# Designs tried in a protein design chat: VH-VL binders against Protein ULTRAPETALA 1 (ULT1). Part 2

Target 1, 237 residues: Protein ULTRAPETALA 1 (ULT1), of Arabidopsis thaliana (Mouse-ear cress) (q8gza8)
Amino acid sequence: MANNEGEMQCGSMLFKQEELQEMSGVNVGGDYVEVMCGCTSHRYGDAVARLRVFPTGDLEITCECTPGCDEDKLTPAAFEKHSGRETARKWKNNVWVIIGGEKVPLSKTVLLKYYNESSKKCSRSNRSQGAKVCHRDEFVGCNDCGKERRFRLRSRDECRLHHNAMGDPNWKCSDFPYDKITCEEEEERGSRKVYRGCTRSPSCKGCTSCVCFGCELCRFSECTCQTCVDFTSNVKA

## First folded at step 4 (VH-VL; framework fv_ivicentamab_arm2)

Design G19 (from G1 with light chain S30Y S93D)
Fold by ESMFold2-Fast, scan of step 4:
Structure G19 (fold): chain C 237 residues (1-237), chain A 118 residues (1-118), chain B 110 residues (1-110)
Amino acid sequence: as target 1 above (237 residues)
Amino acid sequence: EVQLVESGGGLVQPGGSLRLSCAASGFTFRSYAMNWVRQAPGKGLEWVSIIYAGGSTDYASWAKGRFTISRDNSKNTLYLQMNSLRAEDTAVYYCARDFGEYSYFDYWGQGTLVTVSS
Amino acid sequence: AYDMTQSPSTLSASVGDRVTITCQASQSIYSWLAWYQQKPGKAPKLLIHKASSLESGVPSRFKGSGSGTEFTLTISSLQPDDFATYYCQQYNDYSPDYYTFGGGTKVEIK
């Protein structure tokens, strides 16, 4: 049951031959189509990988960036992070495939067909008509200086930065990539007690809880970390 | 301490070639993505090309096929090979350092003038 | 490719004035925008990154704000050193032609 480009497998029914014709690394599997993919970070350059597209809408990436890399079955969002990109919202634009010798973002390809079909119900329920402003603060302890640093969760980007900090057991405020939060800065002690969690306001009408992942601004449907998976699985409006 | 010094600019005839250099000092050159940005006389800034720390390159669409960005990490030097030059390529060319995983430029060189004229 | 539209292209102001420069993106770039100052005959200098994060050594009179498609650079009390051309730059996407600068705003003496 070897899968190669010369064999017709049931995966050949996922896309028309014409749709795959100029893509690099095409391999048609039993229930998937595989292509070469990659993600470019500004510091580290290209991380190359293999992307498998399933009829369920699942997208799985096996990283081949470095000999001995053990990353298998990554989601595109996890691969984006693994490659050095810390913005989960951009994987559709940051993960590319090669078509006609050119890097083409996933968002401009047919490869997202099944992903889009499977995600339409979830996107309609919570995604686009939500509030963009949330009056919520969270704090993360710095492993270097021991101080708590304030994250003002007013946008999805700010919520993602907090999410990344929470997921890093060795997080240091001096390594914070997007802001000038440093180990020398003073603790915001007064706000730590008052503003932790979501303060219900007209702009935060859609929040179902006061924890970081109970609000539209803190939801990351593309994120596969346990916290985001749990939120998606268990939350009710 | 961080310094970028461009050289190699000058007058060149249409259809000619020119190679620009950028000498970097004061930082670990091999660890940073590097860019070329140009500015025509009296006009705005226009991105030309990037080379990442890993060696991958990208170009503005109008530069593809004519310009080649490269680097020599042993010499801490960035290059831009410019072929098939046109009058529209007349500009000051700046070398700029990329700030890590973002694509904004924290340090710039003084620029080198390229004039393409008969 | 993203279009970045800066307005006004030129403005005349006096020392002490509040100056506001606007930058409009053709598509949402979230907060991935930088502001640069360029004085005549000099290279551009980074003022602000991530729309609102002031660079070390840049005077507090400079303030960036906005997200999505509309951004502003404000100079709260214009100083003689501030007469320069200002550029916004989006860095939302790494793809060729997605690295775009605004057309520039020249701040000149009234």
Scores: ipSAE 0.000, ipTM 0.421, lowest interface PAE 16.9, mean pLDDT 73

Design G2 (from E10 with heavy chain T28K S30K)
Fold by ESMFold2-Fast, scan of step 4:
Structure G2 (fold): chain C 237 residues (1-237), chain A 118 residues (1-118), chain B 110 residues (1-110)
Amino acid sequence: as target 1 above (237 residues)
Amino acid sequence: EVQLVESGGGLVQPGGSLRLSCAASGFKFKSYAMNWVRQAPGKGLEWVSIIYAGGSTDYASWAKGRFTISRDNSKNTLYLQMNSLRAEDTAVYYCARDFGEYSYFDYWGQGTLVTVSS
Amino acid sequence: AYDMTQSPSTLSASVGDRVTITCQASQSISSWLAWYQQKPGKAPKLLIHKASSLESGVPSRFKGSGSGTEFTLTISSLQPDDFATYYCQQYNSYSPDYYTFGGGTKVEIK
């Protein structure tokens, strides 16, 4: 952390002043907003802490349950467990902040704004190969419910699966090739524009195996890697 | 067998004070959160206060400032000090035990009647 | 503070009847709801926790169901011992007025 005594502090504005006005323990730091928080358990009562909210959607808690407790960078779920609520697994309702002198669950506050945005940009399962940015994502609509399902075009086989789904007028959520999905599950709309395409790397190696030169459905118009740029240039020329 | 026995109820005039006691036996008292729940004659159940195993306390909004919950783990006894009593505080007061980490009451005492009347 | 609305306030029934009691929360409490039975002059007794989990020793004719904001307690074949007042209780929130109870439903002989 830089020492900025006497200088104007620079940082991202995460929330309006009005949204934070009655919250206890508000501190605005470089790229986060900090507030007082806590979790109540039957065994220990109130465990108090500080919650930091980041624009990425990350939430970090520093515990202040006892003098000398130096637990830092706990997730809200880990803090819920640390405070004595191991079996509850409902930290959005169990972790609270103080607003107007009253305990208010995180689920009823604006503090989850970035967390909620972030959580809607990712699939719930089968991303176990690590947090890799997919080369390109496309969406196929269900004929029954109208919800769009995410296809991560990472390999030639996945491009073929997407091509086949696009060509099927009766495609349904139950036909989704990567997971058993029903029409009851929510859409992944938030990732459509933000996480489409490659990492903007000039050496994206996945593009050569995913481009279908014989079919427009497999083209990557939004990819800026050298292979996709070359493909687009050759098609126009 | 788990037993909770309340005592200390009786007739008091408005503005008076009473201390209720709950004698616990048959379990490791110091490891459980304990509650007071009341019921006015012919009416429903109303939560009053909790004291956690760690000693922190919480109160119903209408009880704050007038009622104080406390415990003596060496005597396996729970207390409720009631001050500035009003006619609306007339009720049977129950001692209740929390089950584990959850906030439901697995054992209750038989209650003690508090009547606030002139 | 959550508002818990219980209905009906009084229900008349005969032995062998199927009775249903409803409990509505003003906002979602997931499945964090308990049901209690209280007989005249006695303390309440826990029947069900986590909306549908039957307590040891409670007869199988008692069934809890529901999630979110609407919950039901069903007694499939009412017995003489079941005439009592029933209360629901939420334990989702640690806001002021923890452990909010419903107003109660008295099940009495028709």
Scores: ipSAE 0.000, ipTM 0.427, lowest interface PAE 15.4, mean pLDDT 75

Design G20 (from G1 with light chain S31D K50Y)
Fold by ESMFold2-Fast, scan of step 4:
Structure G20 (fold): chain C 237 residues (1-237), chain A 118 residues (1-118), chain B 110 residues (1-110)
Amino acid sequence: as target 1 above (237 residues)
Amino acid sequence: EVQLVESGGGLVQPGGSLRLSCAASGFTFRSYAMNWVRQAPGKGLEWVSIIYAGGSTDYASWAKGRFTISRDNSKNTLYLQMNSLRAEDTAVYYCARDFGEYSYFDYWGQGTLVTVSS
Amino acid sequence: AYDMTQSPSTLSASVGDRVTITCQASQSISDWLAWYQQKPGKAPKLLIHYASSLESGVPSRFKGSGSGTEFTLTISSLQPDDFATYYCQQYNSYSPDYYTFGGGTKVEIK
């Protein structure tokens, strides 16, 4: 009887086993890793909760502080306020997880890996050349003009647009929101056969820390990023 | 301290043009996608257009070809050029900040009224 | 394309009541749903994003719930400041209806 001893679960791709080894309350979901967390206030003591870390960098906390507590899907800052630290605005230091039986602030854990990456992408006005890119270029045939159009897959939104285009038999390039790239552009014709790969697939070369669409091991249905999971949920109905 | 202040609204005849402005302050304007959302008197909210941080634009299907969104990052200002105005374009036009391209609008201006009639 | 249907269009309530507003999407939008409050003559104010995540400074009596196609905004112990029009907004669609709003629900005094 075959066992899948060497296979990784979807959520386990977010963090290596050794990174989660001593954390309390670890549960691996389809698109998230969940751990026990908490926040301490002098007035109320320890408020305990569950923290979910998503590949998008989103952090969601479900409070377990009291029976009947309706606080779910809190941000860490909202949880800090809920726990009795309303004006602190230092949730990275005040929200903790249990590692080796000790309270460890989020700022000293690997759990902020994706949050830090998403914050740099969304908040920074200056960008350095050679910065990490999460995805590769892909091409989709336009049903209207019959030519391929380039998708640059640099953001969650661009990846969602690519997956939508791949699933739409009547897709046409005029429906794409970016006005910089068209089916008629010579640059697109010149780059149609040049794809940067993804390191998650043995046959792809590309991003070293990305969630990549279109490779054999992270095809649409195998992709563990929030955008792919959400898109798959939308098409299943 | 985030503020969005619209201006440029007014009375215009059908077929006419108006240019709306939105002055932004209190945040790094160049890093955010910006939107125009309108509301006809007594009606609901209707999205008009987005301009991404990178300068790419998108429009509601009814706005494409008549309206042009643009931005000047050096002046922290968003614009909406409206051409071939119709009575149906009568609305309060709001400038709104997009949290994460395309997501939700975390800050809104007070709006500027555009009236299309004689 | 996504149709966002809010019900009821108008709701009469008294201070202290618990009110529930429903928003229905024509296709699954996962949790990509925001709720806004608009008082007469004022700009909309964001209350909730990601279907249930309460914005900073918004009272805990506001609660968002749901996923997929059916969403609710619940206001427990309605206050005088809560008489307003509420809108849901999806942000999952990508072509051509990028941001579709529900028709609005006016919560008025009984």
Scores: ipSAE 0.000, ipTM 0.397, lowest interface PAE 20.9, mean pLDDT 72

Design G21 (from G1 with light chain K50R N92D)
Fold by ESMFold2-Fast, scan of step 4:
Structure G21 (fold): chain C 237 residues (1-237), chain A 118 residues (1-118), chain B 110 residues (1-110)
Amino acid sequence: as target 1 above (237 residues)
Amino acid sequence: EVQLVESGGGLVQPGGSLRLSCAASGFTFRSYAMNWVRQAPGKGLEWVSIIYAGGSTDYASWAKGRFTISRDNSKNTLYLQMNSLRAEDTAVYYCARDFGEYSYFDYWGQGTLVTVSS
Amino acid sequence: AYDMTQSPSTLSASVGDRVTITCQASQSISSWLAWYQQKPGKAPKLLIHRASSLESGVPSRFKGSGSGTEFTLTISSLQPDDFATYYCQQYDSYSPDYYTFGGGTKVEIK
C-alpha cells in the first residue's frame, strides 16, 4: 500500500524538536503536529486558531476566534476567508504562527514542508465554497473593574448591545443583559484588542462598531446618540 | 470638515527624543484608527505606526522599541513618542486617518518636519 | 513578499496627454490597492481605493485598473493640476509593514 512517500508518520517524526522549540501551542499527536495559529484582517484584528499539520500535506484549522465559533476542519484558505480576508487568497502569507512570541507567516516556517511536497503532485481540485464568515469579538472596558469584556457580535441584537455599551461612559459588566458576568470574572483577552466586523456590505448581518464602518444594515439609523449623529455628519459615503 | 494638524517637530540630536502631536477635528476621533506615516526629504512614503479605536497598537519593524503611539480621546489628539532618534529618522511625519473597513488613508495632516542631526 | 514597485520613477508629459503609471506587487494582493496624489509641499490625497474605486471629488479623468500583481493608474487627459507625485499602497496582507507604499512616480509637465 503506502510506501515511504505515502506512509503516515508519528507526529514526533514530522519535524525536528529544534524546529518546533519556539513555537506556541505545540502538541504532538499520533499522525499530526498541532500549533497555535491565526490570521489578522487589518482593522478587524486577530482570529486565533489551532493548526494541525499531517504527513499527507493536509492542513486543518480549528477556529478559536470567538467563544462559540463552531468552525472546525477548515482549510487554511477557508480560515483566511473566515477571518475577514475574503478576497486576499494568499493564506500562506496571511496565516501566521507564533514563534518566539512573534507572528510568523506560514510561508516562512517549516510547517508547509509536507504541503509543498504534496502540492507538486497532481491532485484533484477541492471546492471550498460556503465557508462561514463570522463577526469577531470587540472589547469594552468595565467602568467599575476596568477589565475588558468580550462582545461576540453575531447578530444585530448583539451589535446593539455593544453599541449601547460603547455609548455609556458608566457601563459596567454586571449590566450585560444576556451574560451574567461580574467584576470578579477574569479579563477577557484577544491577541489584539481591535474593533472587528465584516467588510462594507448592505448584506452584512452585523458588525463591530458598525457606525464607523459605514455598513447600512448594521448601522442604527434611528439612533440619536452622539456617535451615530457624528457618523452621519462625518463619514463620507 | 475633517482636519488633522501635526505639531512637535523640530531639530534634535542623534539619541534624543521628540513627542509629536496630531490635533483632530471634524469627526468622531475616538471611533477611528489613526496612523503615523513619514517621508524623508525627496523620498517616498513609509508607514510608522497605527493605534486602533480600542487602543491596540502596531509598529513598523524598524520602529518597535523606539517609538510609542498613543491617543487621548478626550482631547481628540494622537501622539508619537520617538526615542533613540537616528539621522535616518529625519522626515516629515504625517498623521493619517484609517478607513474603518480597510487600511487606506482617507485624510492626512500637512505634516511636521523632524530633523535629526548634530 | 510585500514589495510594491512603481514605474516609471519619473514621467514627462504635456497637458492633454494620456499618462499611465504602473504598480507591481511582489505577490497577489487581489484588489486591495489605493492610489495617492502628492503635490509639491503638500500632504498626500487619496484618489482611488480597491484598485478602481474613485474617491468623491476626484476628477473622472483618473482611472485605476488591475488586480492580482499588476495595477495601473491612468490620467486620460493630463491637466496642469495633475503635476504631482503618485503613490500606490497595498493593504492586503498582515505584517508589521503591510501598509507598503510604492516608490512613487513623479509626473512632470513639459
Scores: ipSAE 0.000, ipTM 0.427, lowest interface PAE 14.6, mean pLDDT 74

Design G23 (from G1 with light chain S93D Y94W)
Fold by ESMFold2-Fast, scan of step 4:
Structure G23 (fold): chain C 237 residues (1-237), chain A 118 residues (1-118), chain B 110 residues (1-110)
Amino acid sequence: as target 1 above (237 residues)
Amino acid sequence: EVQLVESGGGLVQPGGSLRLSCAASGFTFRSYAMNWVRQAPGKGLEWVSIIYAGGSTDYASWAKGRFTISRDNSKNTLYLQMNSLRAEDTAVYYCARDFGEYSYFDYWGQGTLVTVSS
Amino acid sequence: AYDMTQSPSTLSASVGDRVTITCQASQSISSWLAWYQQKPGKAPKLLIHKASSLESGVPSRFKGSGSGTEFTLTISSLQPDDFATYYCQQYNDWSPDYYTFGGGTKVEIK
């Protein structure tokens, strides 16, 4: 509610009670509002999930499509693909919530309020022609402790460091190129982790599938790994 | 190979109800989304409703609240329950198979005529 | 819902003629458009999907083109079997509420 007595902003202040009145699965957390959501595909039908809306504009989905599904903290676009809409790129219309018993696309709800506000702060008018391509952060697991360490893929050199780490089956926390860390250090709190693959997919390629498998910054012409060879072959043919 | 056969059409008075059926054969019925599309005499095609393989449904805005689409996968049959019928609901109702979801219709039935008149 | 405007509503032609039918969407539907042929007293038959992809068994004289908001169906050399009513239909994922058909174009003997 907007007239809450609380001194700090919290999840209860994100939306007014009347704005959430007929939505299914509403749960107000400390810094988010959660609702039931889903996405429909021909192959799998309805994939149901929980959507959390944050004041930062972040949207996180936890999938409940199958008992034991380990997909957590998915973006709406990643959830759209996870649910079986691999070729679609219209999550604002394909991910729905239930209002008054009806499926309503996110684009027709107030739930995108903070997402839209955060997007406006990243104005297109400030985007230069040929601006540097930004890559999503990736994680590499330690062979000793199993903890995942964050790699930023912002430059070709950083992509190379990640590429080398992924190719090393004995990679350890001590090999981390950006800082001297040990297995005693906890995983970075607040980092968004998107697990690749799905328990429902029999052919998940796991860590061979990079976020930029088709990007020249992440593929290297002299590398003989399958991903780099496939990229080079596809560019020529 | 693929066949869709509609039935259940007929003459009904305004405010009345009818249930249409569509018997499917020649394909794995449970795996496809199915639609109802209607055509008023001498007019164009108008989408009515869809039911997905998973059982989810959607309706044209004018059909919502009056029409209910359903399926019985054990009988390979699609249904349309039509309530509170009006003269403007007079049309040939076609059963159509959806190639995927929110897609094109690759196979159609022969249609069944519904006439709403006093 | 996306409105689909089809023109002309009626077209008179002779065997051997080239026939062109136009379909316009009120908003961009990319290439997500199908064309159907309907003969009197019969159900519609799918001719083309994804604006230009010809269905198996459909004669090569039928050709679809266009993208965005403007689409065209062309019959390069009209045959007696082609006198029918033709409908376009959008199926863009952007329209979650329903599909939309054009008003139809009746191709009749001159």
Scores: ipSAE 0.000, ipTM 0.427, lowest interface PAE 13.8, mean pLDDT 76

Design G24 (from G1 with light chain S95D)
Fold by ESMFold2-Fast, scan of step 4:
Structure G24 (fold): chain C 237 residues (1-237), chain A 118 residues (1-118), chain B 110 residues (1-110)
Amino acid sequence: as target 1 above (237 residues)
Amino acid sequence: EVQLVESGGGLVQPGGSLRLSCAASGFTFRSYAMNWVRQAPGKGLEWVSIIYAGGSTDYASWAKGRFTISRDNSKNTLYLQMNSLRAEDTAVYYCARDFGEYSYFDYWGQGTLVTVSS
Amino acid sequence: AYDMTQSPSTLSASVGDRVTITCQASQSISSWLAWYQQKPGKAPKLLIHKASSLESGVPSRFKGSGSGTEFTLTISSLQPDDFATYYCQQYNSYDPDYYTFGGGTKVEIK
């Protein structure tokens, strides 16, 4: 039972009141905590936004200074690129929040607690036997060094990142969005893969990713890319 | 160096049973999905079964109910229990490592011959 | 059902020749296709994955191309070690067509 008689909101339980006290723009929602965030580039200066932290470890950013975003929500890595830091893949250090009037990188805040916990649990795929997941991990080879790089397909945005990388014939390690990766780093292979949750099962709750080709509930409507065309051709197979 | 070594093949009568083993070395066995692939004499390759790192299994439709794939991660060993064998099961059985689960097979063993004959 | 058709079934060639083997899928498989080489009495060896990605240690004379339903394996300047049977394999489909192999193409001495 998760009932609490309506006394406290779930978002209020994500962080202690003291942990959020000095932060600017705090709004506590039902299942998230929202704060003011930003990212600084030399070319464009400060891009300011709103960051939502979810208990699942998901992080969603809505840019307030640039209304022309194609996506409903940005990942921190996408926001870092959007702010003008195209060569940097250190969003944990480059995206900041305001604490006590100072810019503080996300890496030095409690806001990454659930993100870090989620990332740690993904390394223990055998503990997730029986748990439902939308997609298995996929790999894209670097065009420069030939090493495979792991894409975690746990959200629609992550599936979109993989989709875009797969469609880019010149994709390189330096294009990997979350952490700085170079051709010097070890290849990530099949170890620690998570079973794909879409097996044409009636128990599949659906996903909105074009990488799920076995389930009609898991599709991008009107997408004409090769992956979505292949999905349409294969939906009955 | 990645190595896969199959054993347990031999001559068996129709309706009989046989258990194949595949000893793996040179990689973290528990982290990979493993497959059995067979090849009848003079014929092409035919997929038999997969066991995932998490222990889930899938089978070719003709293998369901007769064949059981299993693994012992403490011994780095893959198994295939074959029951109710038929003449058409005569083949070389290969152990193969799955790169990404439902991917390509990056390493193969040398195979073990199973002959089903009276 | 994913049917993988290889052509030709047998190909006769001489050392130094350019050899092309074709693999056709009954439905689109994007680029999710691998090529294997098998010599008599030996296990298959992975040559190419994702239609065109050359496996480490495989000579550069082997090249894969194609997407969707038609794929080719090309061997430029055939060497004595290249006389073997070649198989394509799709890995785009799930149950019931998990791993469908082509029928094979035997490359033999002319």
Scores: ipSAE 0.000, ipTM 0.396, lowest interface PAE 19.7, mean pLDDT 73

Design G25 (from G1 with light chain S93T S95E)
Fold by ESMFold2-Fast, scan of step 4:
Structure G25 (fold): chain C 237 residues (1-237), chain A 118 residues (1-118), chain B 110 residues (1-110)
Amino acid sequence: as target 1 above (237 residues)
Amino acid sequence: EVQLVESGGGLVQPGGSLRLSCAASGFTFRSYAMNWVRQAPGKGLEWVSIIYAGGSTDYASWAKGRFTISRDNSKNTLYLQMNSLRAEDTAVYYCARDFGEYSYFDYWGQGTLVTVSS
Amino acid sequence: AYDMTQSPSTLSASVGDRVTITCQASQSISSWLAWYQQKPGKAPKLLIHKASSLESGVPSRFKGSGSGTEFTLTISSLQPDDFATYYCQQYNTYEPDYYTFGGGTKVEIK
């Protein structure tokens, strides 16, 4: 395989062979490394599955607990719940892989390398202010007229308004929360071209590192969308 | 009923070693992560170490290399091996159970006193 | 590491008083905070988990609130059995800041 730079990009580049040598179920393919994993619950015992590790830090689990189980692309936290730990928040400790014939929690393996690196990127952006967020202004398109309306992402309430608008396939200009506008109002031309970002933080202007990959301001525990489920589950873990 | 009973505390000289035990009963011991938490006389609570149901371990940064947590599921017993003890390790050591799905402590033992002094 | 700061370190109160104890985290821990009560010579006892969920058998005068970085334990009408030291504990993150405790707040008779 080759990436855009002409270099090979595949799962074999994620870990050295020595790092995977004693793990069970190793399969290297695409842009991931796959291993056998599982989670033990008191009620059901061992639930077995396949874990895929991506260079982005994403972790995806496909359940193999029962013939015909169609659970696919679960987060580790969702797999922990699926395996019988309904209120669990300890997936780094409760999801295990087999190394040398023994169950070893993910927290004690190299498999979390990219997950940890990904987590540090947003944390580092917030470190100088403690509660600083990796956010920038975003736009929501009207279902009727197609015009984009600007949403500020500076507080939890503002992020919730944006999140609700993004989740509504029928969102219209009349639903804009900051003012009463119609489809006749023109778009804010300048806001789409000149350094989209947080006016209160220089690090959020026009920088890709200002795009929030998830934080408590923009992810909601009551939301059932995959992004919110993934974030709230992983933060709990 | 859930019970946790610590033992093995005592007086030890600086640089010495001591092994603590925690006898568990009233629950399926093998299914729970177990912790050691300590409290120096007149001071606050300080987490020491955890051993997960799967056998993996973690330690407070100051405990790494000196303390070793282990368990024997056949005996329902948790252990803490303490090496290279220092005066500041003087504390009551508590055995504590994770709630099962969360990392707060629903049951605690009565504690065992470790005194490190010459 | 997550720093958990409790204030005040000590407070003097009378039976019937409303008592408020604050716990501040150095960074957000969502709602993953527990409160413990410890009487002299005894092991800690769990009072509240997930910031506001009262444990069975704990009197309703104990109330937990807050999220993110600031949390409060309130005792609405202090009783003689409530003179004790109280600790908050975060359980939001596993590595490297597992079970960080606050420094404690001693509630003593005025």
Scores: ipSAE 0.000, ipTM 0.431, lowest interface PAE 12.7, mean pLDDT 76

